VHH binders against THO complex subunit 6 (THO6). Designs and how they scored, part 20

Target 1, 367 residues: THO complex subunit 6 (THO6), of Arabidopsis thaliana (Mouse-ear cress) (q8l4m1)
Amino acid sequence: MYGDATNWNEDEYRESILKEREIETRTVFRTAWAPPARISNPDAFVVASSDGTLAFHSLNSLVSQSASFGYSKGQDVMVAEPERVVRAHEGPAYDVKFYGEDEDALLLSCGDDGRVRGWKWREFAESDVSLHLKENHLKPLLELINPQHKGPWGALSPMPEINAMSVDPQSGSVFTAAGDSCAYCWDVESGKIKMTFKGHSDYLHTVVSRSSASQILTGSEDGTARIWDCKTGKCVKVIGSQDKKSRLRVSSMALDGSESWLVCGQGKNLALWNLPASECVQTIPIPAHVQDVMFDEKQILTVGAEPLLRRFDLNGALLSQIHCAPCSVFSISLHPAGVVAVGGYGGIVDVISQFGSHLCTFRSSSL
Below, E stands for the ipSAE of ESMFold2; O stands for the ipSAE of OpenDDE; V2 stands for 0.75 times the mean of E and O plus 0.25 times the DockQ between their complexes.

## First folded at step 4 (VHH)

Design b25 (framework vhh_ozoralizumab_d1; at its last look DockQ between E and O 0.01; V2 from the best seeds 0.00; counts 0 for: pae O 5.7 > 2, placed apart)
Fold by OpenDDE, look of step 5:
Structure b25 (fold): chain B 367 residues (1-367), chain A 120 residues (1-120)
Amino acid sequence: as target 1 above (367 residues)
Amino acid sequence: EVQLVESGGGLVQPGGSLRLSCAASGFTFSTYWMYWVRQAPGKGLEWVSEISSSGGRTKYPDSVKGRFTISRDNAKNTLYLQMNSLRPEDTAVYYCATGWYDLPGSFDYRGQGTLVTVSS
């Protein structure tokens, strides 16, 4: 249908194209399932994106929408309207975590602006998002700001970005991995830094909390992972190749439920570590660069620079490969029911059942 | 405050044996790799043993391999060094240490040491 060119508003068209491009180039960096709440939407998750937004989606809503649109398994990614969207950061939002287990949980996000922001999840979830994606300027309850370093001339360095977070509610702490090569322990109550972990020679990609041992583990661009004592702030062990030339960045890490096993995404490899023994017990080659990894009980899930969700056992045997909608996947998150959400390039989220079926594939609408 | 306190040193004849102990406090001992190092008179610091957090991995330099055995009791926050077949060249102050990431390298903590003298 050759649209009547006579009413063509060039400016509107340009804006539409720019918006489309923006949407197309949007990247989901992290998804997180909401904690089970007594409240009405038990199957909700938050999407952190490259545009600095956090979007809240209900699985039920998404599934219902997909059913209504006759979502043929094939070509067209559904555009879904979030229940709520917040502009959380200036620049990309890199990570999102929930702090707490119940309705009083905090939603935490971090980003390129070097800030952690926190909201009460209940307030975030219950807000009547009128149909018009109005930037709800929900004021964060918590704001953590990375320290700026004073240079020799008194100039303040740029605020380091926060690339990842880990939470330890037992200790009342949030851990951040920052662009200044440091990890930080934050007291959630006071909003102050309790501990600084210094030792990496390059910026940090990931941090995980090992609460049972009062430790954190960090992964860095410098090709190493480090284990840190949270009480002393000292490095317990450096994990990785001693050869600088062979060092591949540690891009992602995950602990199993027992916190005895660590898996690291390192280039095109997964490295499985027994932490008590401090041994790499398995190296699993991956055809593409690993971008995220997690445990599902005794299985390893990984995604990366390919449109696949891979599942391995602890022996490194491939158990399954599931096609996912994003061509490059940056985030994997597991719902307690076994449902997996993967997010990645194009602002696309793919929700996959425990059996490998696609429950919903969508692109979150932009503000 | 992190404390490492060595004990068990003394005078021993060549071929004799000693068992050193290191009592650790002020940190989560069971999560740290631990080391024995020694310093002989007029010589630099020498690494003599390494043990993993769980005790499952141990390493020794060739100079002491087969003669020395490192062990740990995490429940007691204690590190041990069994030294057998001692030689005069083993004479040194022996230190318990932790936070040694790359040998030979720096460590975060070291005790005051215990003197071992091997002499006829």
Scores: ipSAE 0.021, ipTM 0.446, lowest interface PAE 5.7, mean pLDDT 87
Fold by ESMFold2, look of step 5:
Structure b25 (fold): chain B 367 residues (1-367), chain A 120 residues (1-120)
Amino acid sequence: as target 1 above (367 residues)
Amino acid sequence: EVQLVESGGGLVQPGGSLRLSCAASGFTFSTYWMYWVRQAPGKGLEWVSEISSSGGRTKYPDSVKGRFTISRDNAKNTLYLQMNSLRPEDTAVYYCATGWYDLPGSFDYRGQGTLVTVSS
């Protein structure tokens, strides 16, 4: 009747139950595929979570664990062992990006503690990090710390969080969207701020770089998106209105590969812009609040406060709709082979093939 | 004419609670970020809490995190600070404030303050 009751330890059982609850109450804010590897290396991705951790997973390991888990699935979502786990931030980790070439790439993360931290991907992927060995931390190669402002009364401002990053290897820059209503351009080699983008009247949710025009685009809680000249730091264009009636946040933005098409997620709508024409060509209503968008060629992928991955063409026609395991989805990441990772509420990640089938669904084991 | 008027201060025992209010007028309250700052006797001014114009973003230093809660009611032009589990080191004059960042449409202003004393 009792399974492994022969050496039962109450304290170990209590810890097991508490860890399970902790994992189930997490949110995945971002997934990111590692740069493609040679055929002898497994494809890998990183999961950034509300507990401030980054977890590295290989697809081969996930598929292997899924196969051994498979029978008697029931209502359970598999808890997968990551290859590596690091506590990168004091509060939630909000975004991860890869910067640079395969073997020289940096893994960058940002979070609620107002920091960007970076590791050489090779060292991160090969290091041995354990929850029980607190002294055995992988040290970041890079640490960028948001500025605090000295107020006119002599007090320092709150440390602004970093909600999103964008990378531009051509200029050697990382752009951050910060909680102080500013975006920042950082020089990766020096670790110093090259430019500050001021103009939004509320905190930023998203930033995308437009390398071909030396521009960035920012989306804000103030209901606007803005286009900025990276050379001068000046705002070139404001998209949307700061009018009280129109103050729905711009939660997410993406550019297509040509950098001519912009999609903005705002409330329960997608707005599609042709940037050379300076025109909004389409508004697509979405049943739930939009939480992430991206382009796959000339098609738009979107997720939000619902368990669905939707795909649209540039005319606004729905091309596909795939059920996702997280009940609220915060992240889309697309592998060049067409495999999609989505992550969200409950700490759940869902990996979907290029044909729409589910390759695996899991939660990462905790530190 | 910009006005920020704090109220709700007083004497409380350690472990007690207080709720501070700040009535705002003379500006479009709903478009401004708001702050609570405090000054203990003989000490410098210390940031206590921050709230964005929509109320969707709040920040606290470690010294008050989990005990204090900032909120706002944009329809009533009022900022609040709920202070629980008060400690003697929370004794200070508390000010309602705005203008710490150089934000478009913002300004550098604080109210006259309300005294909170936590003492046996």
Scores: ipSAE 0.316, ipTM 0.690, lowest interface PAE 3.7, mean pLDDT 83
Fold by ESMFold2-Fast, scan of step 4:
Structure b25 (fold): chain B 367 residues (1-367), chain A 120 residues (1-120)
Amino acid sequence: as target 1 above (367 residues)
Amino acid sequence: EVQLVESGGGLVQPGGSLRLSCAASGFTFSTYWMYWVRQAPGKGLEWVSEISSSGGRTKYPDSVKGRFTISRDNAKNTLYLQMNSLRPEDTAVYYCATGWYDLPGSFDYRGQGTLVTVSS
C-alpha cells in the first residue's frame, strides 16, 4: 500500500516514516538459535533488540522473503515480519539464551531493567494464537530481579542492568553479568540467588560458565577477566596484563568445547589463553574494538565496531573476513551446522552460511 | 583521610540549570564508583545518579533522567552533576558519595552536602 501513490493518507504516511525510523535506529544486541526440534536444519532463532523486544524468526521464511524482496539498490535491506514478537523488557534486551536443548527448553532474556525473563520455548513459538503474537500477552514463566544495593543512609541504588547471561542446565543455574560489578548465580527452579561473585571494580560485560571445573569467568570494564569458584564465590584468578595504564575493557569472552581454551576480546585485541597452563598463548590485534568472540571448534570468530566478521586460527592467522550489513556488529551466534547469525547497529541481522555466503539480511518489523 | 567536598549549589528559578562539583581526596578516586544522592526537607535520601570507576557507565532514576548528567574527571579527582530543567521538587541537599552496602573494594562515604533551592 505504501508503494502505491493512490492508496494512502497523510497520517498513515507519517506513521510509516516514524516506524521506518524506529526500525533503523534499533540495535540488535544478540541472536540465539533455538534447540533442534524434529528438524535438525537451522531454522528458528530469536533476536534481542534495543527496544526491549524478542523477535522469533524462521530462516526458511526469511530466505523466501529475501528472494521475493529482490534487488533494486545495494543499500536496500528488507523488513521481515517475525513469527512472534514480545516486549520482554523495559529498555534494551541485552542477551538471549536457551536453557536446555530439547523441546522443553526455556527461552531466557536479560536487559536494562535488571530482569531475567523466561518462557517455555514451545509456548513462545506457538503462532496459532494470533492474539498472543504481540506485546506482553505471553506472561513469563520465570522472572529474576537484580538486587538493589543500599547506599548511604539506606537509599536504594538505581536498578542495576543485566548485560549478559550464561546457562548451566546441569547445575540448574543461570549466571548473570550485572551493571553493579557483580556476577550472580541464580537457581532457575526457585528463582533465588545461589551465589554472588564480588571483586570487580566496574560493570560487567560478559559471563561464561565453565561447568567442567565448577567455575565461571567474567569480563569487566575494569580491564580484568576473572575466574571464580562457583562453590565458594571466590575469585581464583585474575586474567590480564595487570598494567593499569594499558588496561582495556574485557568486552567479550568464549570457551572452546573442551573448556580449556579461553579467548578474550579486550579493546582492539584478542587474547588466547590456555587455562590449565594459566598462559596467554596468542595476542591478535584487531583494527576495531572487539564486541563479541566465539569458538568454532579450533577457530575463533570475532565481530566488533566494524562491518566485518573475522575468522582466525589458534596461531592468529586470519582465515577469512566477511562483510556484514551492520556498520557495527554486537554479537555472533553459531548453529551446529556452521550457519552464523550476526546482529548489530541499525537493527540489522545477517545470516551467513558455513561457506561465508549471505543467506539473508533483514530488519525485524516494529511491534 | 577520605574527604569529599561539594560545591555549586544555590538558588535557581524553575527551568534553570546548576552544575555541582565534588573534589575527592584521601583515596584512589579512579577505582571507585561515585554517586550523587539528595535529601529534600522532611524526606528520605534518594539516589540521583551513579557513575562507574571509568566513567563508561551512568544511570539515573526516572525522576531526573534526561535532565541530569553525571560525569567525572579522574585526572582531577572531581565528580560533576549537570542539572538542567530544574523543578521545585529538585530542592534538596545534594551529597557526593561512594560505596554500596557489602560490595568489596568500596566504602560507604559521603560529603557534607551542598544546598540546591529551586523556587521563583
Scores: ipSAE 0.500, ipTM 0.785, lowest interface PAE 2.7, mean pLDDT 85
ESMFold2 (binder alone), look of step 5: mean pLDDT 82; pTM 0.835

Design b26 (framework vhh_ozoralizumab_d1; at its last look DockQ between E and O 0.01; V2 from the best seeds 0.00; counts 0 for: pae O 12.0 > 2, placed apart)
Fold by ESMFold2, look of step 5:
Structure b26 (fold): chain B 367 residues (1-367), chain A 120 residues (1-120)
Amino acid sequence: as target 1 above (367 residues)
Amino acid sequence: EVQLVESGGGLVQPGGSLRLSCAASGFTFSTYWMYWVRQAPGKGLEWVSEISSSGGRTKYPDSVKGRFTISRDNAKNTLYLQMNSLRPEDTAVYYCASGWYDSPGYFDYRGQGTLVTVSS
């Protein structure tokens, strides 16, 4: 280890310091639990980061590493070695989703390079060779590329980013929320766009599928959420904050399991909608900007530009607050067993048990 | 009437820096996506950067990513381009442009341009 001046190598020392800075300057934009099917690592999850990587971690490995963690110079949070890592994107990886619910699922990611890339989860999780190489040594099974736009002067726009995905395996579809103010429905088998959802006046932050009604919902920087008919591509309803004048981005949305309840994070507010009634039931003020929301049964989990995981009931009553290690949290992921992974600023991930205790806190190593 | 007025161009040595400005008037600047485009002598227009109406999102092609930074001040109706580590290939007339949101790659309005020459 470092500190022995008699064996000191300046270049190796400088490289170790630069590596530590790189790890600490990351942001985790999304975590996702792997399908709880019969696979070697049933409590595994994937971390998508600002450096464009996807890192696979298992709780077993994290517990083992936590028990053996030795401080490195300049570290206050454990740096964990992932089971696998891939550089999936040029620029940040913004979202990850699993397409399918068992070991045959695809691991999908999207990012700043305007691409969706997908791998067979089984191959990603169980292969040792191609997934240990970070220099795009991998060949994705699926690659979707956003359309670029040509202006009237003939200049082609930069590639629009993809900020979020939602999957609907029953219809064979992936929905994307793009930086060109559109959402897209992609046919996974053909890799082609089935539908384009145009109407927002600014880039999209989030997309959620409502399979029971053949709809999707989108949230935008333009301050609105919209509900779209997947068959026609037409906007059925425009919803958002009840704030009058100022545009407050709709940063995140979630549906409950019945697809009857919608929660929208908008600025420093949660808006709770009952969709069959077309009624905004509650507006819950939040002290910080909301960055992600999720349902746990009939309860709402939320994170934002603060180090807190908050839980509310449908009446808007605060049920709990749990301190999170990232000072700004971008992602909530809930395992069916009630374990929560949150990720955010500084590249930090917290794993919180169903009882509210912290199982581990870590940063992924950049392998 | 819409006006976009670029400034800040000039002659610089390779590796140097310039900051371009674009003063906008005659429209609601804060509701439009803004762009920098460039045109090398005898070539077509090339996107250099885009910025959303709020300034919350920026985009760059690989040729300038990491070297150029677009920004805006909606209170001053001004768009900026910070260009660092300039290369001879960056020599071009630089234009700021605006478009209606429905077509984010659409050029609705274009300025007069400002010449940037990277040489010697």
Scores: ipSAE 0.136, ipTM 0.584, lowest interface PAE 5.2, mean pLDDT 82
Fold by ESMFold2-Fast, scan of step 4:
Structure b26 (fold): chain B 367 residues (1-367), chain A 120 residues (1-120)
Amino acid sequence: as target 1 above (367 residues)
Amino acid sequence: EVQLVESGGGLVQPGGSLRLSCAASGFTFSTYWMYWVRQAPGKGLEWVSEISSSGGRTKYPDSVKGRFTISRDNAKNTLYLQMNSLRPEDTAVYYCASGWYDSPGYFDYRGQGTLVTVSS
């Protein structure tokens, strides 16, 4: 009898609520738009989550699913079926980036297990698993393994996590921000460390390549951003006071297209720096802790521990704010067509048009 | 000049709890990573926990994860280890350590330890 407890499969019911809880307890740390990024019609993007998965989604498919789900009927967040999902990491996947700008690009992810893993995007995207999506396992083409250090008196230290990546295909490099307070430059072709950047006193949140100057920038829990020479591995500039007072962590950083302007997310503030002049031009207070920043030409986008995507000009004027479904937003990814994907708490992703309308809001189904 | 003084060890029955303290002096405690490392008699050193200078990052091996909690009070220059659900295999001398790895710019300071005995 339908709906009668005597015909109820308790194991199936328990599995259904556990799956729902698993989906709702995830955090999306990063999204990335797939190349070629300059085409007018964004479609493919990848979602990196706290369960260690990378989920590939088609925007066209998500918009179709949203239309059938009934958002307009006041229902909860849609659970969307990805085109592909793989378990990329043991523990959370913190960052996802594309290495290259065409169909030969690599999809890279990094995570709590101290690994960068990479796949040919073509192979990742054209997966034709026809039976069981959750049983699909695509082996990485590339694996970079963080150094495991000897600690006090020779005790083996735990594996440092990799919190963020920046790609520089022109130099054949990937830069990583690690939990051991170091940044690393990796040679993608050989899989070997080319340079170690030592000097921060606490773990790193972010790393950004400044290819035009042969530099990287790092942001740390120690409250400093640092500029490093890639050829020597030496710190050339510390952005921050050397006062003994507690500093605000540098959680996020972005460079503009000219690589002359830097925006740093520091606690509840944005700091805008002109790097050639070596001066802080603007400080913008934010009501919540900043978790991600980026440039859209001469405008700054920011998200953080609030359900809002904010847009500022370089003079600090608020141009717009858009409500997001996650109560805390961890990342922004911008397609050149102006479409933005944001990810955050509760496994939720919002895709927002260039005009500020919500195209879809969803959680990825479990692996 | 640098001193790390561990305390809080003792005899406890399986399933019991202890809180270890480490009083640090002679260096700027708030700028250094801190560690708990243990050594059972006749065995090697084992990492038990680590905490970043701000306290924002903590890490544990699977053997103690969910049972032990590392914390620090930078205003008091003190490191703590809260040990719950203690097991006989947790019996060891527990050392407070400062310093990270075999690399110039970091230092390796070791206290005399505090003995934890889990036995009935």
Scores: ipSAE 0.570, ipTM 0.817, lowest interface PAE 2.0, mean pLDDT 85
Fold by OpenDDE, look of step 5:
Formats: C-alpha cells, sequence, structure tokens
Structure b26 (fold): chain B 367 residues (1-367), chain A 120 residues (1-120)
C-alpha cells in the first residue's frame, strides 16, 4: 500500500525506522520463569533484553493472544504486550534470576551498567494493566554496584559489567560474574560484598552456585572454568584446556539437580564434567557456537548461534532437535511442567512444549 | 583460619616405613585437591603426591611411585601419606598442601611440615 507520501513527516518516518530497527535488533539475553506463586498467574516469566528492560509476560495471556490472531505455523512473529515493563539498566540487561521460592521472591537483574537490581516479585507482577506501556519507575528494593578500581593515578576504572548471576538463598547470597575478571559474593540483606573471587585472566561470562559444596564455578573468556570455595575465596581447581592457544571461552555453565555434574558451553563444544572426580567425561560437538546450556534431569539442553534447541543424553547422544524462532538463541529456561522458553536475536521468545510443539512465539513490545 | 597440621615424621632406617598424617581445618577439606610436598636440605620444594577431592585420583612422581601412597578421609578432614621402602634421599621436611597444583611451591595452603629422616 503506497501510503500517501504527501503527508509524510520525515522526522516521524525516521523515528519510526529507527524504532523498527531497534526492535529488530533487540536481543533477549535471558528469560526466567517465575516461581510458583499462589497468585493467579503461575505461568509467568520475565524477559531481559538488550535495551535494558525487564518484561513480564503471562503464558496464558500469550497463548490466548496467539489463538486469536490465527498465527499459522511459520509466519509473522506476534508482538505481545508485556504485563509490565521496567527499565532496569542503562544498557543491556544480561541476566535475570529469582531469589526465593514463593510470592516473596525477589526478581534480580544485572547488566552492562555494573549493577544488580532487585524488586519484590509481587510488586513487579501486580501491574495495573494500563494500556499505555508507560515506563513504570518501580524503584528497586536492592541495588548492588560493582566496585570501581582505582588506577595508579587515582582515576576510577569504568564500572565493570555484570554478565551473569547465580543465587544461593540458603546462604543469603548472590554471586556475580563481572567484566573485571572477578566474581563477587553479595550479601542480599546488607547489600555488601562478602567475598571476591580473583584469579581469572579475562572477563567472566558465567557463574553457577554449588550450594551443597559451598562453591561457585565461573566461566571466563580466558578459556577456563574455575571452582571456588565460598568460605575462603580460594580457587579449588582450574578446569579446561591446558593449551592456552586452544582455549575457547567458557560462555555458559549449568549444574544438574544433584550438583555433581557440570556442563560447559565452550565454543562449539559442550563439555560434561563429573565434579567429584574432576573429570571431563564427555565432549559433545555442536555445529554452532553454544550460547546457553542447562540440565533437564539427566538430559542436556543447549542453544546457540543457530535456530535450534538441542537435547542430549549424558552419553552425548542427540535425542532431539527442535526448530526455534530466534535465529540465534541466547537463553533457555525450563518450566517445572517441562515447557521451555528460548529467547534470542530479534527480541523473539519462543515457548516450546515438552513435546516440541510451539505454544507461543512472540516479540515483546518495546517501551 | 585455615590450618594444616602434619604429624608422623621421625627417624627411620633405610627400607623402613612411615605414615604421615595431616589434619585440616578452617576450609571445606572434602572439596580440595590435596598434596604432599617435601623439601630436602639444600634442595627446592618437590611435589611427591596428589589426590583428588573424592580420593578417586592419585598421582605420583617417578621418584616415589610404587613406594608412596596418598589417601584421605574426608569425614575426618585428614590426609595421609604411607611411605614404604624409604631411602636416604627421602630425607626431607614433608608438607601437607591444598589447592590446585600449578608449579612447585604454589598452593593455596601449606602446613608447617614434619621432618622425615632416613638414616642407618
Amino acid sequence: as target 1 above (367 residues)
Amino acid sequence: EVQLVESGGGLVQPGGSLRLSCAASGFTFSTYWMYWVRQAPGKGLEWVSEISSSGGRTKYPDSVKGRFTISRDNAKNTLYLQMNSLRPEDTAVYYCASGWYDSPGYFDYRGQGTLVTVSS
């Protein structure tokens, strides 16, 4: 439809194009399912995006919308309006986690601005469905700020970004992986750093908490993973390639439910580790760069620089490949019911059933 | 405070045996790789044994392989070194150490040591 060019406002057009480009280039970095709450919408998740926003979506709402629009398999990604959107960070939001198991859980996010911010989930979820996506300035309950280092001349370093978080409610701790190559243990109550984990030679991509052993594991751009004792702050073990030249960045990590098994995304490989034995028991080649990994019971789920969700058993056998909507996938999150949400490039989230069917595919509307 | 306390050292004749113990405290012992190292008079620190956190993996240098056995009891936070067929060249201060082994002398923690003297 050749819109009547006669009334075209160039500025508006330009803005529209810029906005469209922004939306198209938006990336979902992380999704997290909300903890089961007594509250009315148990099937909700939060989306952290490259624009620094956290968006809350209800699965029921999304499915109902999808049904109403008659989305045929393969066509136009539905634009969904979130129940609530918060501008959480200046710059990209890289990770989102829930701290706690019930309605009193905290929603935590971290980002490029070197901050962790936390909100009461209940307050976050209780949105007045106001039609107008007004930037709700919900004040965070928690704010953690990375330390700035003083240079030799007293100049402060830029605020290191926080690339990932892990939570340990049992110890009252949040762990962060930062751009300054350090991991930090934060006390959630005081908002203070309890421990600094120093030893990597490059920035950290990922951190996971092994609560049963009072440890954390970190993955770094330097091609190594490290195991740390949370009590002493000391490195227990360095795992990874011994050859510096062949070291591929550890981009993602996950522990199984027993916390005895670790899977690492390392380039185009998954490395499966038995932690008690400190042994790599399996290396699984992946055709594309791995960007996220997790366990589903005794199975490994992985996504990356391809429009596929791959499932493996612990022997490295491919169990399934499911096409997903994002061409590059940065996040996988598993609902207790077996439903997975994958998010990635284009601001696209694809919700996939335990059977591999697409329940909903959408792009979150921008503020 | 992290403490490693070695015991069991002493004077032994060539061909004799000793069992060293190391009592660990102040850290999560069961999650650490543990080591025995030794320093002979006038020599540098020498690695003599390694054991994984679970005890499933052990390593020895050729100098002690077949003669020394490292073991651990994680329930007791104790590391052991069984030394058999001792030789005069085994005379040294033996140290219990924890952490990852990168190079001799680089450990997270190290005890005060126990002297082992092998002499006729």
Scores: ipSAE 0.006, ipTM 0.266, lowest interface PAE 12.0, mean pLDDT 87
ESMFold2 (binder alone), look of step 5: mean pLDDT 83; pTM 0.838

Design b37 (framework vhh_ozoralizumab_d1)
Fold by ESMFold2-Fast, scan of step 4:
Parts: structure tokens; C-alpha cells; sequence
Structure b37 (fold): chain B 367 residues (1-367), chain A 118 residues (1-118)
């Protein structure tokens, strides 16, 4: 009812509750394994979150912290201290990728602010940080800014977000999937747009480089996946039904190592395409909306709006089903050693061995 | 012929709310991105919101983010702008807009006047 709070610090209490809720409502959109990626020694990965941060974690450190944390119920999740955390974006960071695999590899991130930002991985990991750089004050080496479009009467659009990236170091390119329904090819060296891919009628969820064919593939809210020629910027193929009644968003795509097989996550289905034959070979129904897919050689990994990592063969047979800590899982990253990191709702990351055992489960501490 | 008819403008006090509507005809509304653009007295045009054809994606500049909400009803061919916590600087003529098949197309509706004044 009526009361006086003179002996209670409401501002401190409110701040502590907001901080706790920020951690609990945070979403991890993507993780990426860092070079040097040795098959026998997965160690470092970066976590991109809804608060705009990139957090670097060591798997060895996380396993040690997990052992020290002790017994936990399924709802209790450890809060891990990252090796480094930076505020990369204003608004959510949607994707994180490594460009290159050698000592000069770049860490790239994209986000809601319409930027791709890049750092030299060595500097980000703090091993070779300049004497003049402050703690958590690391300027990007690369900044790509989405174009704003002129609208009716010359008005500039709001800055379109960048939802996904795909890297192609061989061509010196990074490809972006934008909120303005376009994909863009960027020259990493110059920071300039080399090509614009126009044709989708709604925003893009995903982009995948197909370097062997000088193509990219895009997936859109418009219910189509499209193949584009990188030299001309022209759409060479529309994948999926053009029947508007059957259009389900293409949320995720992956190519196998040969770049001949494509898997698309579309609504509650996986569609497996053989690209040389231009044929859908298999459709695999999933109980929840698909949010990410990838190939592990001749097997398909998928996650979505459920706390499960599923593994299928190319004939659609379920090989394994592993429970994950996030109630909704947004991304998969696979290390060459077969270790998988998944990230999702609640800011939770779950690291799973190639045999399905849980190596560690955690939230990154706040910036 | 594409026709866009805005309504819902008026005089409101600072901190108040208004909901603008736009009735669309002459094109397949459900397949087009839609926009709200405003022009304050003596100033240039400002893009205040956009919405994808499905309604699954919306975007706002920092000047209105958290205060304005764009939405659409594809069955009724109608676009909406819910404006909350209005400020004197939101005083402008508000236009409903859409692009044609061209990447550049000048479109001009009559607009609806919003005046935020105590």
C-alpha cells in the first residue's frame, strides 16, 4: 500500500535487478572458433551477443571454471569471465566470422548498426596489443558501413542492419546479408562495395559464399533462396516455391566441403539440394522452426526454436539428438576436431564434444 | 494507379499519443515495403520508419526509436504508425510512401499534419 523507502537504496536495487535481467534476457546469436584451429586442440572462440559485445573465451579455461563451479541443476548456469570483451556494435551483434587462418587473420563482426567491424585477431586476443591501446579500447582496423537508400522525395532510409556475413579470403571479399533485401560484396582491402545483389523482396537472413563457382547464395524472409553470379551481380537461380501460399522464410543455409550440396532451413523443414543437378533430393521435417544448419562432412547438423541439436544423414535419417541448455538455439559453430558450440536464448553457450558429451555450459559476464 | 491516403493527424500535447493510418490501393500492398516519411516546418524530409512486405522487419532512426511503432494489415491494405511520447520536434506533415519497381522513384501523397504543442 502506502510506504516510505528512506532506509532503502532503491536506485542500487533497481540497477542490480536491471543488470541481472540484462544477463538473463541476453541472446547469443553466433559463436566462431578462432585460429589457430588445430584438429587436436580446440581452444579459442568468440561469442556475439544481443548487447553488441564480442566476448573471447578459452575452452581450456571454461572447462577448468566448470570443474570449479561444481554440481549444478539444469537451470543453474555458470557465469564465465571472458579473456576479453569489447563493445563491437551499437545494438545487437548478429554474426561473427574469422577472415583468414594465419597470423594475420581478422575477426569480423556485423550488427544492427549496419556496420561490419574488423580487428587483427592477435591484437583482439591481447597477445600483441599496442602499448597505446587501453583495456577494452581497441579500435577496429576495418569498418564497412551499409549504404542508406534515397526514398520518396530524396529522404534517406534508416541504416539497414547486417544480419549475416560470409568470408572469401581467396577473392579478398566479405559478403553481407542486409536488412534492405540486398546482399553486398565488399573488398576487404579497400573497404568498398564491389557488387550489389538486388532481387529479393524482403530482408535477408543468410548469405553463403560458393567460391568454386564464383557465386553466392542468399536466404530471405521472402521465402526464396537465390544463387547469384559474383561477376555480374545477377540472380542465376531461384530456389524453392514461388507459390506465395507456401512461402516460408529461408532462415539458414550451408554448403558442404565440395560446394555441391546445399541444405536450407525453411520454416520447420530442411531442404537438401544437389546444386549441379539443380534438384531437391530430400526434405526433412523438424518439429520446431529451423534457426541454423551446417554440414559435418556427409551429415547435417541443425538447431532451432527448441533445446536440441539434431544430426541427420543425407537420406534424412536421424543419427543423434542432443539436449542443449538454451531453450531456443540460434547458431552452430563446428570446430574441425568435431567439437560444437551452440548459442541461444538467455545468453547461454553450450560446448558439446563430437561424441555428444557436454564440455561446458555458461553465460559470459556483462561488459 | 497507386493511391496512398493518410489520416489520423491532429493537435496533441507533449507526451501524448497519436495513431496514423494509410489506406493503400492500386498495387499488391502485401508485396511492397512501406515507409513513413515526415517533413517538419522549414526542414528537409526525414525517414521515420520502414516495414518489410511481411511485417517481419521494422527499422527506425534514433530520433523516434522506442517511441514510434510501424505496423501493417495486409488483409486490409492498411499501414499504421503508432506515435507515443510525442515531442514538439515531432511536429511535421507525415507521408505514407512505397517504392515502385525502380530503385529510385519520387512519390508524393497529400500527407497528414501532426502538431505537438502545449
Amino acid sequence: as target 1 above (367 residues)
Amino acid sequence: EVQLVESGGGLVQPGGSLRLSCAASGFTFSTYWMYWVRQAPGKGLEWVSEISSSGGRTKYPDSVKGRFTISRDNAKNTLYLQMNSLRPEDTAVYYCASYGDSPYFDYRGQGTLVTVSS
Scores: ipSAE 0.373, ipTM 0.739, lowest interface PAE 4.1, mean pLDDT 84

Design b38 (framework vhh_ozoralizumab_d1)
Fold by ESMFold2-Fast, scan of step 4:
Structure b38 (fold): chain B 367 residues (1-367), chain A 118 residues (1-118)
Amino acid sequence: as target 1 above (367 residues)
Amino acid sequence: EVQLVESGGGLVQPGGSLRLSCAASGFTFSTYWMYWVRQAPGKGLEWVSEISSSGGRTKYPDSVKGRFTISRDNAKNTLYLQMNSLRPEDTAVYYCASWGDSPYFDYRGQGTLVTVSS
C-alpha cells in the first residue's frame, strides 16, 4: 500500500471505470413485489441480478429520485441506492420469490450455485444497510442444496444450478427447476426433498405450481412442457409438437387464476392451452424470443429479446405494447394493484403503472 | 454394444492448444448429457466440462473456465473439447463420459493422454 500519490490517483480512476462497467454489464433476471402491508399500495420490491445480489428498493423513494434526476434530455439511466443489498449467491441469482404473507413471510432466492436461500422478510428489510463492507451478508434461515450426481467411476457431476422456483405455502413446499433436467419438491420446514420429477432430457427453464390439481408444470430446453402429479412424481402429460425435430425450447410458462389456462413461451411464439380440454387453442407469433409470460386476469403479458412489454387477449389480439428501457427483458412481476416491474439487460429495471406510464427506470448500484 | 472412443490427445507445450474428440455409438447420443473428466497421475477423477443433450447448456470448473470449450454434434454422435492456453497442471488422461437415466448403464471411454510439458 506504500507508494507514490500520482500512482494512487491512477488506481482510483481505473477502479471507477471497472465499477461502471460492472454495473452496465449486469443483468437483472427477476424482480418480486414484497407482500402487501396492511395498506395495498405497491412500495417494496427485490431485484435479483447476475452478480449474485438481492437489492431491496422502495418505489416511493425511486419515484422521488427519478423526478429529481431527469431534468435534461440525454441523461443516462439513474443508478439507485437500495434500502439494502446482500450477496445471496456465488454466481448469478436467477429467481426471487416471497413465501407466505405479512411479517412472517420469507424472501427466497435461487441461483447458479445450486442453492435456494431464504430470509425472514422482516429481518431483511429492517437490518442496517452497509454498502462498504465486503462481508455484507445476512445469514439465511433456510438453505436448500441441489443434489450432485455420482457416476460409476466415482466422479461427482458439477453442481446443478437452480433456474426457477415456484412457491406453494398451502402445502409447505417450494418447487425448483434444475440444470440437471429434474424438478424438485422441497419441504420448507425440514429443508428436505419430498419428490424428484425425472423425465426431461435437457435442463429446465421454468416451473409452475398448479395447487388446485396437486400438479406442477415444467418447461425445458428439450422443447416440451410437462405436467407432473405431486403425490407420485410421475409425468401425466407431455406438451410438445408431434415432430421432435420442430420442437423449440419452452422458456416460460404461466397459469391463470383459475389454473385452467396455460400460456407457454416457446421460441418466438406464445402457445395458449386449455388444460381441462387438453387443447392448444391459440398460437401467437412474437417478433423476438419470449423470455417471460404471465396472466393479468384474462390478458397475457409477455417480454423477451426486445425492448417491449406486450399485452394480448385470449384470442391473440394485441391490446398494447409499451417500450421498456432494457434492450432485452428477462422478467415480469405484477403487483395486485396493476403495477408492473420488468428487469433485463444492462442491470435496468423499469416500473410501469397500471395505466401504462413509466414510474421509474434505474440500475441497481454495485457492492 | 455401447462405446465411447476418445482421440486427439498428445504432447503439447505450455500455452498450446489441443482439440479432443469422442465418437459415441450404441446408444441414443442426442438424449444424453455428456462430460469430460480427467485423471492426473496419482490423483482421483476430476470433472472438466459438462454439456446438456441439446448443447444449450455448458458448465466448467474455475480451473479451466475461459480456456476450455465443450461442444457436441448430435448428427455425428461426436463430443468435442477445445483446450486453449494449456498448463502443465492440465496433464492427465481425459475421458469422455455420460450420465443417463440409470447409473448402472452410464458410460465412460478408455481415455486419451494429454501431456503438457516444460
Scores: ipSAE 0.355, ipTM 0.717, lowest interface PAE 3.9, mean pLDDT 85

